VHH binders against Chemotaxis protein methyltransferase (cheR). Designs and how they scored, part 19

Target 1, 268 residues: Chemotaxis protein methyltransferase (cheR), of Halobacterium salinarum (b0r4j5)
Amino acid sequence: MTDFQTLLEFIETETGFATSYYDESYLDRRVSARMRRRGVEEYAGYLTLLEEDDDDERAELLDTLSVNVTEFFRDEKVWTALRDVLLELADTVRSIDIWSAACADGREPYSLAMLALDAGLDPRNVSILATDIDEDALARARAGRYESTRTADISDQLGFLDNPQEYVDREGDRAFVVNDRVKDLVTFERHDLITGDPKSGFDLVACRNVCIYIDKQYKLPILDTVSKSLREGGHLVLGQTETLPGEVKERFEAEDPRIRIYSRVADT
Short names: E, the ipSAE of ESMFold2; O, the ipSAE of OpenDDE; V2, 0.75 times the mean of E and O plus 0.25 times the DockQ between their complexes.

## First folded at step 9 (VHH; framework vhh_8fcz_2)

Design s4 (from n4 with W102Y Y112H; at its last look DockQ between E and O 0.11; V2 from the best seeds 0.00; counts 0 for: pae O 8.0 > 2, unsure alone 60.0 < 65, off the site)
Fold by ESMFold2, look of step 9:
Structure s4 (fold): chain B 268 residues (1-268), chain A 123 residues (1-123)
Amino acid sequence: as target 1 above (268 residues)
Amino acid sequence: QVQLVESGGGLVQPGGSLRLSCAASGFTFSNYQMNWVRQPPGKGLEWVSGISYDSGDTTYADSVEGRFTIIRDNDKKMVYLQMTSLKTEDTAVYYCATYDRYGSEYLDYFDHEGQGTQVTVSS
C-alpha cells in the first residue's frame, strides 16, 4: 500500500471525507497544495502532521478537499445570460452546435443541455460536444452520476432550475444521475486543446473554469484553438476569473465582459 | 525562489481609498496572469481580481466591480490594486497570487503565497 493510499485511508477514516469518490490525481493536487503550505515534502511526513496536529491542519485540509471547483450551473448569473444566448441562436440558426471544451467530469456540458431543454429548445436542433484529454474523467462524465458531499450539495447546484427532476434522477440520499433526455444531447470525445487540431463551426464554446492555466505557454494555445473553433459571430464564454489576453482579445467583441461572454468578430 | 510581497494596506474609513502593491521575484513574471485574493476575518480566501500577462484584459469579482482597478507593470514586476469607495466588507488580508480562488493549481516552479497586507475599513 503506497504512502499516498495510506494517507487517503487516514483522511477518510478520521474526517469522514469520502476519498474513494474522487479521482486520486484531483486529491493529490489538493493534498500537495496543503503540504507545500506547511513545508512538508513527503506524504508520510504529512500523515504524521495530521495525526499530531489535531484540529488546525485537519480542518484546513478538509476545507481544501471539499471545495468543489466544478458544479452544475456554476456562477448562476452567467447561466441566466446564456439562456438568452441560446434563445437568440434558436431564432438565427437551423441547428445549434455547442462545444464544452475541457469538460472534466461533465457537469458543464450537462448544464448546457439542461439549459437548452429548460429554455424550450427542440432537442433535435441542439448538439453538444464535450471534450477532455483525461479518458478516465470522460468515462465518469459519460456515466453522469454525481454524489453530494458534506460541503457540496448536488441538489443545491441544480436549484438554478425550477424543475430539476425533469433532468436528473435520484439514487438514494446523495446520488444524482443525469437522465437520457439530457444525455442524448451530449457527445463525449477525447481532445487535447493544446496540441490537437482546432475544431470548427461552433455557435457557442464554453471554456469555463478549466482554462485557468496561468502560464501563457498553455493558455495561448488553448485560447487559439477555441477561437478558431467558432464561426464568425459565434459566442465564447469563459470563467469569471479567466482573462482574454490582448493577443486573442482582438478576435472578439465583448457582449458582457462582467460575465465573460464574447462574440467572435469577422477576420476580414 | 519565488516570492510575492504585498504592501500598502492600512486603516481607512468607509468611502476611502487605498492602493495595494505586490512585488514579484523568482519567476518569469510576464508569462503569468496575476490575481488579488483576500481573506476576510474568520473566512477562507476569496478571489478579487485578475489581469492578463499583457494587461490586455482584467476581470473582477462582482463585489468589487467598478470600485477596484488591477494594474500591472511587467518592467518593474509589480501588480497593484487601486481600491476606492471602500466598505467595511472589504476588510481582509489581501494577497497577490498566480492562481484563482478555488480552481487554480499550484505551479511546479514557484511558491504563490505571501504574507499579505491588512486592509481594515472601519469608522
Scores: ipSAE 0.444, ipTM 0.751, lowest interface PAE 2.1, mean pLDDT 81
Fold by OpenDDE, look of step 9:
Order: sequence, then C-alpha cells, then structure tokens
Structure s4 (fold): chain B 268 residues (1-268), chain A 123 residues (1-123)
Amino acid sequence: as target 1 above (268 residues)
Amino acid sequence: QVQLVESGGGLVQPGGSLRLSCAASGFTFSNYQMNWVRQPPGKGLEWVSGISYDSGDTTYADSVEGRFTIIRDNDKKMVYLQMTSLKTEDTAVYYCATYDRYGSEYLDYFDHEGQGTQVTVSS
C-alpha cells in the first residue's frame, strides 16, 4: 500500500468521503493542490497533519475534493439546444419529467427550471428531480442562494436569460436567491448513481458533471442507470468530455454529438 | 506532487515564432490531458490549447487556432506549444496545466502551479 493509498483510506474512514469511487488521478491532483497550500510535500506528512488536525484541514480538504464548479447556463450552446429539446417535448408529451443527476449545488436543475419558464412552458407540466450523493450540496441547492466571486459572476451566468430578475432575487451586491417560482419546479433527493436503483420515465436526463471525477470502472453502472431511467425517445445530455461506453452506446442515438445530446432508442 | 515547469518564452516581433516547453513530473503523465493557458497583463487566466492524454485529440482557442500547435511526448513527459504568426495580443505569461483523462471544461481543473514562461510580442 502506497502512502497515497493510505491517505485515501484515512480520508474515507475518517470523513466518509468515498474516495474509492473517484479516479485516483483526480484525487491525487486535488490532494496535492491542498498539500501545496499547506506546505506539505509528502503524503505521509499530510496524513500526519490530518490526524493531528482539529477538523479544519479535514474540512478544507473535503471542500477541495468536492469541487463543485457548476454555473448557471454554462456553455450556452448546450442550453440553447436544451431549449429546443424542451420545446419539442412540450409538443409531444403532456408533462415533462427531467432528472438532473449529480446536481451539486443546484445550479443545473435551477437552470433547467429557468430555461423551461423562459421558454414559456407551463410550470404545472414541468417537473425536475435533482439528485446528488452529497447531502451538503443538496442543502446548498435547496437554499438556492449563490454568491458572486472574483471568478464567478452570477449576473453574467444568468445573462443567458433576457429577464433574470424574474427568476432570482438579489441580496446585496453579490448574493442571488432563486425565487419560489423556480424552486417549485425542482425536487431534491439524495441518490447514489453507482449503487442506487434506476429511476424511470424521464424525458430528459442531465448527467453532465458526474463521471468527471468518478473512476472509470463506475462509469458503466452510472450510464446504465441513466439509460434505464429514460423513456424511449428521451434525451440524455452528458458532459463535453464524456463518452458513452460501448456497452450502452447502442441504447442511444446521437442528436448532436458535439454537445453530447443523445436520444434513447428502443432496446432490441 | 504534480510539478510543471514551463520554458521557451521570450521577446519576439509580431509574426515571429516561439516554442514553449513544459516538463511534467510527479504524476502519471499519460493519464492527463495537458493544456496551455495564459494570463495576459491585467487580465484573467484564459485557456489556449489542450491535447488529450493519448494525443488523439487537440483543441485550440479561437484566438490561436491555425497559429498554435500543441504536441506532447508521453515518453519524455513533455508538452509543447509551437506558436507561429505571433501577435501583440499573444503577450502573456504562459502556463502548463493539467486535466485528468476524464476532466471536463466545466470544471476548474487548471493546475498552473508552475512559474510560467513570459511571452512578449512587441515591435
């Protein structure tokens, strides 16, 4: 067992962070970044620091490992396409059911909600389920409060919409709160995409931020679950760097492979 | 620990060429997408180019497309940026940065812990 593996075991055991789900290279990068900030060069030394720490460093490490760099309407090309998807769905189904898998702090499901409203869809006919394994993330998501930072301007992110003030309220200069009109479309639930049961009946599943951190061995179960959760003809949107495993590739037809939107096809 | 050491910068005239190098260590190089990013004076960090872990795919910012070429050598753990037709607006500190093979542009994965290399394009 390497020093790094020992460190990961410690992290998992002591903090509950499921290091085993994550790509080791990702974890190494994130841990190393944190180590540099603390002036520690060796994994064993960092482990010692964590063992002796009064939870502050552990908390910071978890924050580092749980990087949630989500944005409202990130990559407008995707969201423009999603608008068309929603409009198409509105013409074909009575009620649109959307699943935002690995929703993190909630910006994605809220973006979906805002998109639906902005597109003129009846809120009564749109339901968005947002799930994440991280209860803290879900708590933040439920709160629906976001703050601009030096590198993240919420106003800019919401610039995709013509009238963002219809969907968020400002609290001071930097804080934004998603209003109830938007929140009412979204339900949050804890769910483990790796070990949890598939869902069913969704018209659209967004799984854009899940597999980037996850070890490749778990990608197949995730996409298997997602594929089973879509109805025939439903839509899947993945992250830009994501590819469909061969085992599930036949379950989908590419709508726009450039932006990773797919349609669920009937099983043969 | 991940270590990236950039070199090859310098002063060049518009239309000139430079070749940047990045020496990587402290991680499994072949598991990472390698990127070049740059920080112009008074501006934020911007992505320039990326190359997949197996060199099977290369990407470029619109501003450098057709002028810059990213290359990697997994055996030597090196990544290069061949810059041609340099413009004054290319003036920046250039950094080598990494993504793991499963990384996403939607995440802030830029690891620019190196010192960078200064590129100055001026008449």
Scores: ipSAE 0.014, ipTM 0.323, lowest interface PAE 8.0, mean pLDDT 85
ESMFold2 (binder alone), look of step 9: mean pLDDT 77; pTM 0.789

Design s5 (from n4 with L107F Y112H; at its last look DockQ between E and O 0.23; V2 from the best seeds 0.00; counts 0 for: pae O 6.5 > 2, unsure alone 57.8 < 65, grease 26.6 > 24.2)
Fold by ESMFold2, look of step 9:
Structure s5 (fold): chain B 268 residues (1-268), chain A 123 residues (1-123)
Amino acid sequence: as target 1 above (268 residues)
Amino acid sequence: QVQLVESGGGLVQPGGSLRLSCAASGFTFSNYQMNWVRQPPGKGLEWVSGISYDSGDTTYADSVEGRFTIIRDNDKKMVYLQMTSLKTEDTAVYYCATYDRWGSEYFDYFDHEGQGTQVTVSS
């Protein structure tokens, strides 16, 4: 086992940051930047620094490592706007079909389900399809069990909701399990956004923080698939850092582009 | 192979302006969204702004919205960040970057290849 792998094992076991979710190149760049700032040239020396309970450096490292990670209600301002979208849909359609595309370990689709329940929607009229290509991620998503870590406090993430205890059960001090009320709204399925069978008839599609290979050869097929999956007037939500190229932007009208929510316009 | 070279940083007073530049080579520049990210002293990377490959759409972090403007020139393979109304909290090393790959946990990966350009805002 390399010195770097030993360091990653320490980080995961002692802090709970899930280093296994990231490639080593990403982690190495961020660790190496901290090492350079602290004047430490070897991973073993940096590990010693962290083991000596230097809370300032542990916090700096974890902040660096945790940028752009998944969480419940990621980018909370978007979720305030999505609440209004769900309320409007409840008044205009008989049943609401939602697609969480590339759902990873399930925090996004469960956030959608919790939001729908918290907004007072009838759960019999809400259906969320959650898809990803990674079957191991889907297995974790179906379990719906999440543990807080030093850098990922599940309780803080759920703080968007006034009464998170209605949707999540505590298991010990750090574990949270999504309850059956929430799970009943979500169906998980394996699906490849580029090569998978087409989908249609959705009122809301969340395709947030999904980056495959920034080349338009990948982005355009994904956005085309998402566009075709929506009913006319259906809503698309993208991640904060994602853009909607001009080739596709004409198919949508921005509700608020700063929060990346769009409405599909009528074909002309 | 991929190369991104940032320039245009410097020392400015609060309320001042700077224009950052990024020269790109080693990839089909016009196929990619381009981004600016920054690293404040002693902090991790922060995403600042992004622009679609055709300049048809731009996005900004809340902290810079209305003050910064991202621009690209596909013919020259350049990205710019026009910064106005600069604040002390804008002090950072600025990098231009692309997304590199899909994240299975909604992970965004910003790949930056350059040394960055230092922006320091002080009185």
Scores: ipSAE 0.387, ipTM 0.746, lowest interface PAE 2.7, mean pLDDT 81
Fold by OpenDDE, look of step 9:
Structure s5 (fold): chain B 268 residues (1-268), chain A 123 residues (1-123)
Amino acid sequence: as target 1 above (268 residues)
Amino acid sequence: QVQLVESGGGLVQPGGSLRLSCAASGFTFSNYQMNWVRQPPGKGLEWVSGISYDSGDTTYADSVEGRFTIIRDNDKKMVYLQMTSLKTEDTAVYYCATYDRWGSEYFDYFDHEGQGTQVTVSS
C-alpha cells in the first residue's frame, strides 16, 4: 500500500468520506492542493498531521474534497427552460414531485422551490426532495443561510427572480436566509446515490453535480438509480458539462441537449 | 502526476479550421469525462465542449455548437477538438480539462493542468 493509499484509508475510516467512490487521481490532486496549503510535501507527513489534528484540518480537508460550488439559478438558460417544464407539469399532473440529487448546500433545491413559486404554482402541489451524502452539507442546506463572498454575490444570483425578497430575508449586508415559504417545499434527506435504493415517481430529477469526479464504475449505478426514479416521461436535468454514458443513453430522449434536459423513455 | 498537453493552436483567418489535440497522462483517462475550455483575452475561463468517458455523449457550448467537434481516443489517451468556421471571438488559449469545483472560493471551476494552446482568429 502506498503512502497515498494509506492516507485515503485513514480519511475514509476516520471521517467517513467515501474515498473509494472517487478516482484516485482526482483525490490526489485535491489532497495535494490541501497539503500545499499546509506546507506539507509528503503524504505520510500529512497523515501525521491529520492524526494529530483536533478536527480542524480534517474538517478543512473534507471541505476541500466534498464542497460543491453551487449557485442559485446557475446557468439561467437552464432555469428558464425549467420554468417551462414546471408549467407543463402543472398542467399534466396533480402534484409535481422533484428530486434534487446531490443538493450540496441546498441552493439548487431552493432555486427549484423559488422557481415554482415564481411561476405561480400552488405550493401545495409541489414537493421537492433534496438529498446528499454529506450530512454537513445537508445541515447547511436545512439552515438555508447563505453569505455573499468576494466571488459569489447572492443578490446577483437571485437576480434571476423579479422579486427575490419574497423568498429570502436579509441578515445584515451579506447574509441571506431562505424563508419558510420556500423551505416548506423542500425536504432534506441523506442518500447515497451509489449504494442507496432507487426512488420512484419523480416528475423531475436534477442531477447536475454528481458524476464529475466519481469513478466510472459508479457513474452507471448513479444514473441507473436516477433513471429508475423518474416516471416515464419525467425529466432529467444534468449539469452544463454533464454527459450521459452510452449504457443509459437509450433510456432518455433529449428535450434540449444544449441545456442538458432529457425525458425518460419507456424501457424497451 | 496528472499531465495534459495541448497542441494544434495557431493563427487562422475567420472561416478557417484548426484541430486541437490534448495528450493526457498520469491518470486513468478512460474513467474521466474530458473537456475543452478556453480563456479569451481579458476574460475568465469558459467551457467549450465535453465528451463522456466512453464517447457516448458530447456536449458543446452554444457559441460553438455546430462548428466544433470533440473526439476522444481512449487507447491513445487523446482528446481532440476539431474547430471549423472559426470566428474572431474564438480567439483564446484553449485548455484540455477536467472539473475541479473543490477548494478555495477562488479556485477555478475547471481544472486544467496544461499550458494550453493559443488560437488566434484574425483577418
Scores: ipSAE 0.018, ipTM 0.361, lowest interface PAE 6.5, mean pLDDT 85
ESMFold2 (binder alone), look of step 9: mean pLDDT 76; pTM 0.777

Design s6 (from n4 with G50S Y112H; at its last look DockQ between E and O 0.07; V2 from the best seeds 0.00; counts 0 for: pae O 9.6 > 2, unsure alone 61.0 < 65, grease 25.7 > 24.2, placed apart)
Fold by ESMFold2, look of step 9:
Structure s6 (fold): chain B 268 residues (1-268), chain A 123 residues (1-123)
Amino acid sequence: as target 1 above (268 residues)
Amino acid sequence: QVQLVESGGGLVQPGGSLRLSCAASGFTFSNYQMNWVRQPPGKGLEWVSSISYDSGDTTYADSVEGRFTIIRDNDKKMVYLQMTSLKTEDTAVYYCATYDRWGSEYLDYFDHEGQGTQVTVSS
């Protein structure tokens, strides 16, 4: 067992952060960033620092490891635009079918559900499918329970909404639980974007911040799956740093290219 | 292994222009989206711009929209950032980057950090 593996096991045991669920390169960069800030060059030395019950460093490490997973209403300008998309869909289709294609711990699909309710849509006419490959992330998503950390305040994330208390319940000072009104709109399913069964008929697909898009042998199948899952005129939202290659871009028309929202058009 | 070598930084006055270059090797360059990120003094990394593997799409941070242009040349395995109307706020070390793996946050998980190139915008 390497010093790094020993460190990861300590972190999981002592903080509850499930290091075994994450890519080791991801974890190493986060741990190494903290090590550099503390002036420690070796994993064993950093482990000793954490073992000394340095609550401040253990909290900082946990915040660093956690803060980049997801957040409610990530990139608020996109969510302002998505509200308009939902209102237009409510005027033009009988029921709105939405797919959150890489939902992680569920904050994105719950944000979509909350947005739909907050915009005044009839919940009987909104259905959100949320998928991910990680079954343990999906289990956490189904629970819908989130705790604020030192650097990530759930209440602030929900501040996009005027009345977040209509959608989440507080448990003590730090925990928030998505209520049944919101949960009833969302169905969670395991799905592999590269190899999984095809999907179709969606009015809106969110496929945001999926980092495997760097190699076109993976990116093109994912984008093809997403493109085919939308009805003509359906909407795609991507992360702010993601691009649509020219091979796929012809299937879409930009609604606002700065916020990465697109409409599926007829093939030509 | 993947290598990304940034160059073209320097000292420039506000309102000036500069073109950064990134030479890539060790991977099939034409398969990958490329990105520019920067680290201003005393701040963390900020995403600047991205370009699809075939140059068919580009995207920019709001702070640089309309002033910076990302360009790539797949034959030469180069990525460029053409910067105009430079402001003191653009002072930073600039890096080109690719994403790392599934589920990684874009800014923190670049494959093989280069040394970057310093851009200083000062009167």
Scores: ipSAE 0.405, ipTM 0.750, lowest interface PAE 2.7, mean pLDDT 82
Fold by OpenDDE, look of step 9:
Structure s6 (fold): chain B 268 residues (1-268), chain A 123 residues (1-123)
Amino acid sequence: as target 1 above (268 residues)
Amino acid sequence: QVQLVESGGGLVQPGGSLRLSCAASGFTFSNYQMNWVRQPPGKGLEWVSSISYDSGDTTYADSVEGRFTIIRDNDKKMVYLQMTSLKTEDTAVYYCATYDRWGSEYLDYFDHEGQGTQVTVSS
């Protein structure tokens, strides 16, 4: 067992962070970055530090490992296409059920909600389930409060919409709060995509922000769960760098492979 | 410990050239795809270029295609970014980043590991 593996085992055991789910190279990058900030060069030394400083450094490390960069309407091409998907669904189904898997801080599910409203859909006919394994992320998501930073301008992110003020309230110069009109469309729930049970009946599943950090051996279970959660004819939108594993490719037809939108086909 | 140290940045006029370097240590260099990413002022990280572990495949963002060239030296554990015809919009902190060759089936969002090197293109 390497020093790094020992460190990961410690982290998982002592903090509950499921290091085993994540790509080792990702973890190494994130841990190493944190080590550099603490002036530690060796994994064993960092382990010692974590053993001695369990209240401060461990929290900082978890924050580092849990970093999930999300944005409102990330990749506008995708969201433009999703608008069309929602409009099509509105013509074909009575109620649209959407699942935002691995929703992180909630920007994606809120973007979906805003998109639906902006498209003129009746809010009574749209339901969005947003799930994440991280309770802290869900807490942030439920709050629906976001702040612009040096590198993230919320106004710019919301620029996809013509009238973003209809969906968010400003709190000072830098803070934005998603209003109740948007929040009412979204329900948050803790869910483990790897070990949790599949859901069912969804018209659209967004899984854009999870697989990039997850070890590839767990990608198949995730997509298996997602595929089972979609109705026939439902839509799957993946991350821009994601591809379907061979084992599940037959379950989908590409709508627009360039932006990773697929439709669920009948099982053979 | 994975270490990436970027250098070679600086101030240059539009149309100028710079060569960035990244010194890698703490991992088996030849097993990793090497990447350059950049963070423009007030923006998030964006991918710039990638080179496979054996230099057999190079890719570029549309914005830099034809102007930038990524090169690696596995013996020296170095990756380079030759930038030409620089534009003001190329102004950013540039970072090198890694991805394990065994995970090549699935691309990762890029994250930086080093301190980066500042590139400023201004007249």
Scores: ipSAE 0.006, ipTM 0.309, lowest interface PAE 9.6, mean pLDDT 85
ESMFold2 (binder alone), look of step 9: mean pLDDT 77; pTM 0.786

## First folded at step 11 (VHH; framework vhh_8fcz_2)

Design u1 (at its last look DockQ between E and O 0.19; V2 from the best seeds 0.00; counts 0 for: pae O 4.7 > 2, unsure alone 64.3 < 65, grease 27.1 > 24.2)
Fold by OpenDDE, look of step 11:
Structure u1 (fold): chain B 268 residues (1-268), chain A 121 residues (1-121)
Amino acid sequence: as target 1 above (268 residues)
Amino acid sequence: QVQLVESGGGLVQPGGSLRLSCAASGFTFSNYDMNWVRQPPGKGLEWVSGISYDSGDTTYADSVEGRFTIIRDNDKKMVYLQMTSLKTEDTAVYYCATYDSSGYLDYFDYEGQGTQVTVSS
């Protein structure tokens, strides 16, 4: 076993980050980048650093390794379409059940919640389950606190909404917290999309930008899981750059292939 | 070390064609969707096209659908972008990109220098 592999095993065992699901080359690039920032040149040295229970470093490493494609209302065109999906669902079902898979720090599920509210849907008829394999991410998500950075203005992100001020409370100059009106629509749960059991009965599943860093052998299990979790006629939304595995294509009909929204077809 | 080396750009008139190439190394090429992205002058990065590592399915931005074609060669670790019916708005630096977690706003990993495409009369 190489020093790097030993490091990966440690990371997986001690932090819960599923390194085994990711391409090793990807992990190496990300880990090495983090090592450089810490002034560590050898994998063994970095392992030692992590073993010394540097919680801050472990957290930073996980942030480095995690898929960081989370922002409020990422790809506005998609969210415009999702608004229409929600409105349609509101006319066809009594209650809307949404699953935000691999929700990371919670921006996606909160975006879904805000979108529903902004569209005038009754909050009593909307339920959003948000899952992630990363407990730390879920903790951040549950907190629902976010900060603008030089490169990411939260106000701009929330500008997609008609009345963004109704959904967040400002904390200081750069920070805001998602308010309870929004939080009440979202439940967070740890879930492994690869090894975990499928869910069921969802009207909408968001699985966006989940598979882009995952080893190819696990893409199918993920999409198999989400496909089984949708009701007939339910909607799947992927990342704009993502495609369905060939093995599951027959389970879906494209609603808008340009923005990767699909309908679950009846099983034959 | 991940390397993405783009080539094939140039100056072309509206309606013209170009074929971009990207040589990839330093990662398991066959495990990754490959993409083309572009950065127009004064604008942010824009996704152009992607091709699946698995199914070979291709995806395109609305702005280029029907005009651009993405192709990959796993044996050669190459990605290509055939551009036809080029428009002035296609003027940009084009990058070959795979997915890498570099930040919240940019999930593309493009370490190459890019190749300049200029569409002008």
Scores: ipSAE 0.022, ipTM 0.470, lowest interface PAE 4.7, mean pLDDT 87
Fold by ESMFold2, look of step 11:
Structure u1 (fold): chain B 268 residues (1-268), chain A 121 residues (1-121)
Amino acid sequence: as target 1 above (268 residues)
Amino acid sequence: QVQLVESGGGLVQPGGSLRLSCAASGFTFSNYDMNWVRQPPGKGLEWVSGISYDSGDTTYADSVEGRFTIIRDNDKKMVYLQMTSLKTEDTAVYYCATYDSSGYLDYFDYEGQGTQVTVSS
């Protein structure tokens, strides 16, 4: 076993951070950044530091690794606003079509499904398409099984809802399984936001916290695809940290300056 | 490859102002969104502000909105954070960052050593 693999096993054992859910290049960049700051050049030396440290470096490593970990109802203020969007849609359309673009391990589309049910929407009138390019993530999403860790308390995440037991079954002390009532609203499909064909006719598209905006050659085509997938007046929701460049911003009207929810404007 | 060099930090009293700078090199700066993130003492990294590659949009954490302004100069390959009305809870090491892909998780890539901001009476 490599020194890096030994280090990853130590991290998961001692911190509860589920390293197997992450790309090893991502983990290596975060680990290497901490090693650089501590003046350590070898994985074995860093492992020794982690084993013998009083928790300071273990905590700093965990914080670095945990940045942007997905969770149910991420950014709760947005979800309060999304409830109002779903109620408006239920009043104005017969069937609500929702797209969770780049859904990762499925917590976002399941949060949308739970929110719709919690708002009292008729499940026969709600359809959520959830897409991602990562087939392993989709397999985990379809299973809908999540375990609490020291950094990801599933019970706390579900605390946005008054009665999460209506949507999620417990399995032992730490595992939570999304039940069939919720799963029935969600369809998972592999789709590449960069190269895949646009979709159409959606009332709401969630394109939140997607790790694709490092270069405009990817960002512009993706936002064009998302824009074309919405009906006129359809809603786009972005993550708190995400921006709409000026080239795309003209296609949308902001619904609330503090909430990254937008309405697609009419084509001219 | 990417170099991000932060500067402009210091010790200020509550209510004071600072302007942080980030000099970028080693990539086509005008193609990338830029962000500021910070690490308060004894806490994890938290996002502060972001700006699109063309300055067409800016975003701010709730805790800093109305007090901080992010701007960029693509010709000089610089991003700035103008901070006003500083509070003791703004004490942190501030990093300039880009997004970096490692699969489907959203995260910030920071390369520099950061610049210390200390807000204390």
Scores: ipSAE 0.275, ipTM 0.657, lowest interface PAE 4.0, mean pLDDT 82
ESMFold2 (binder alone), look of step 11: mean pLDDT 79; pTM 0.809

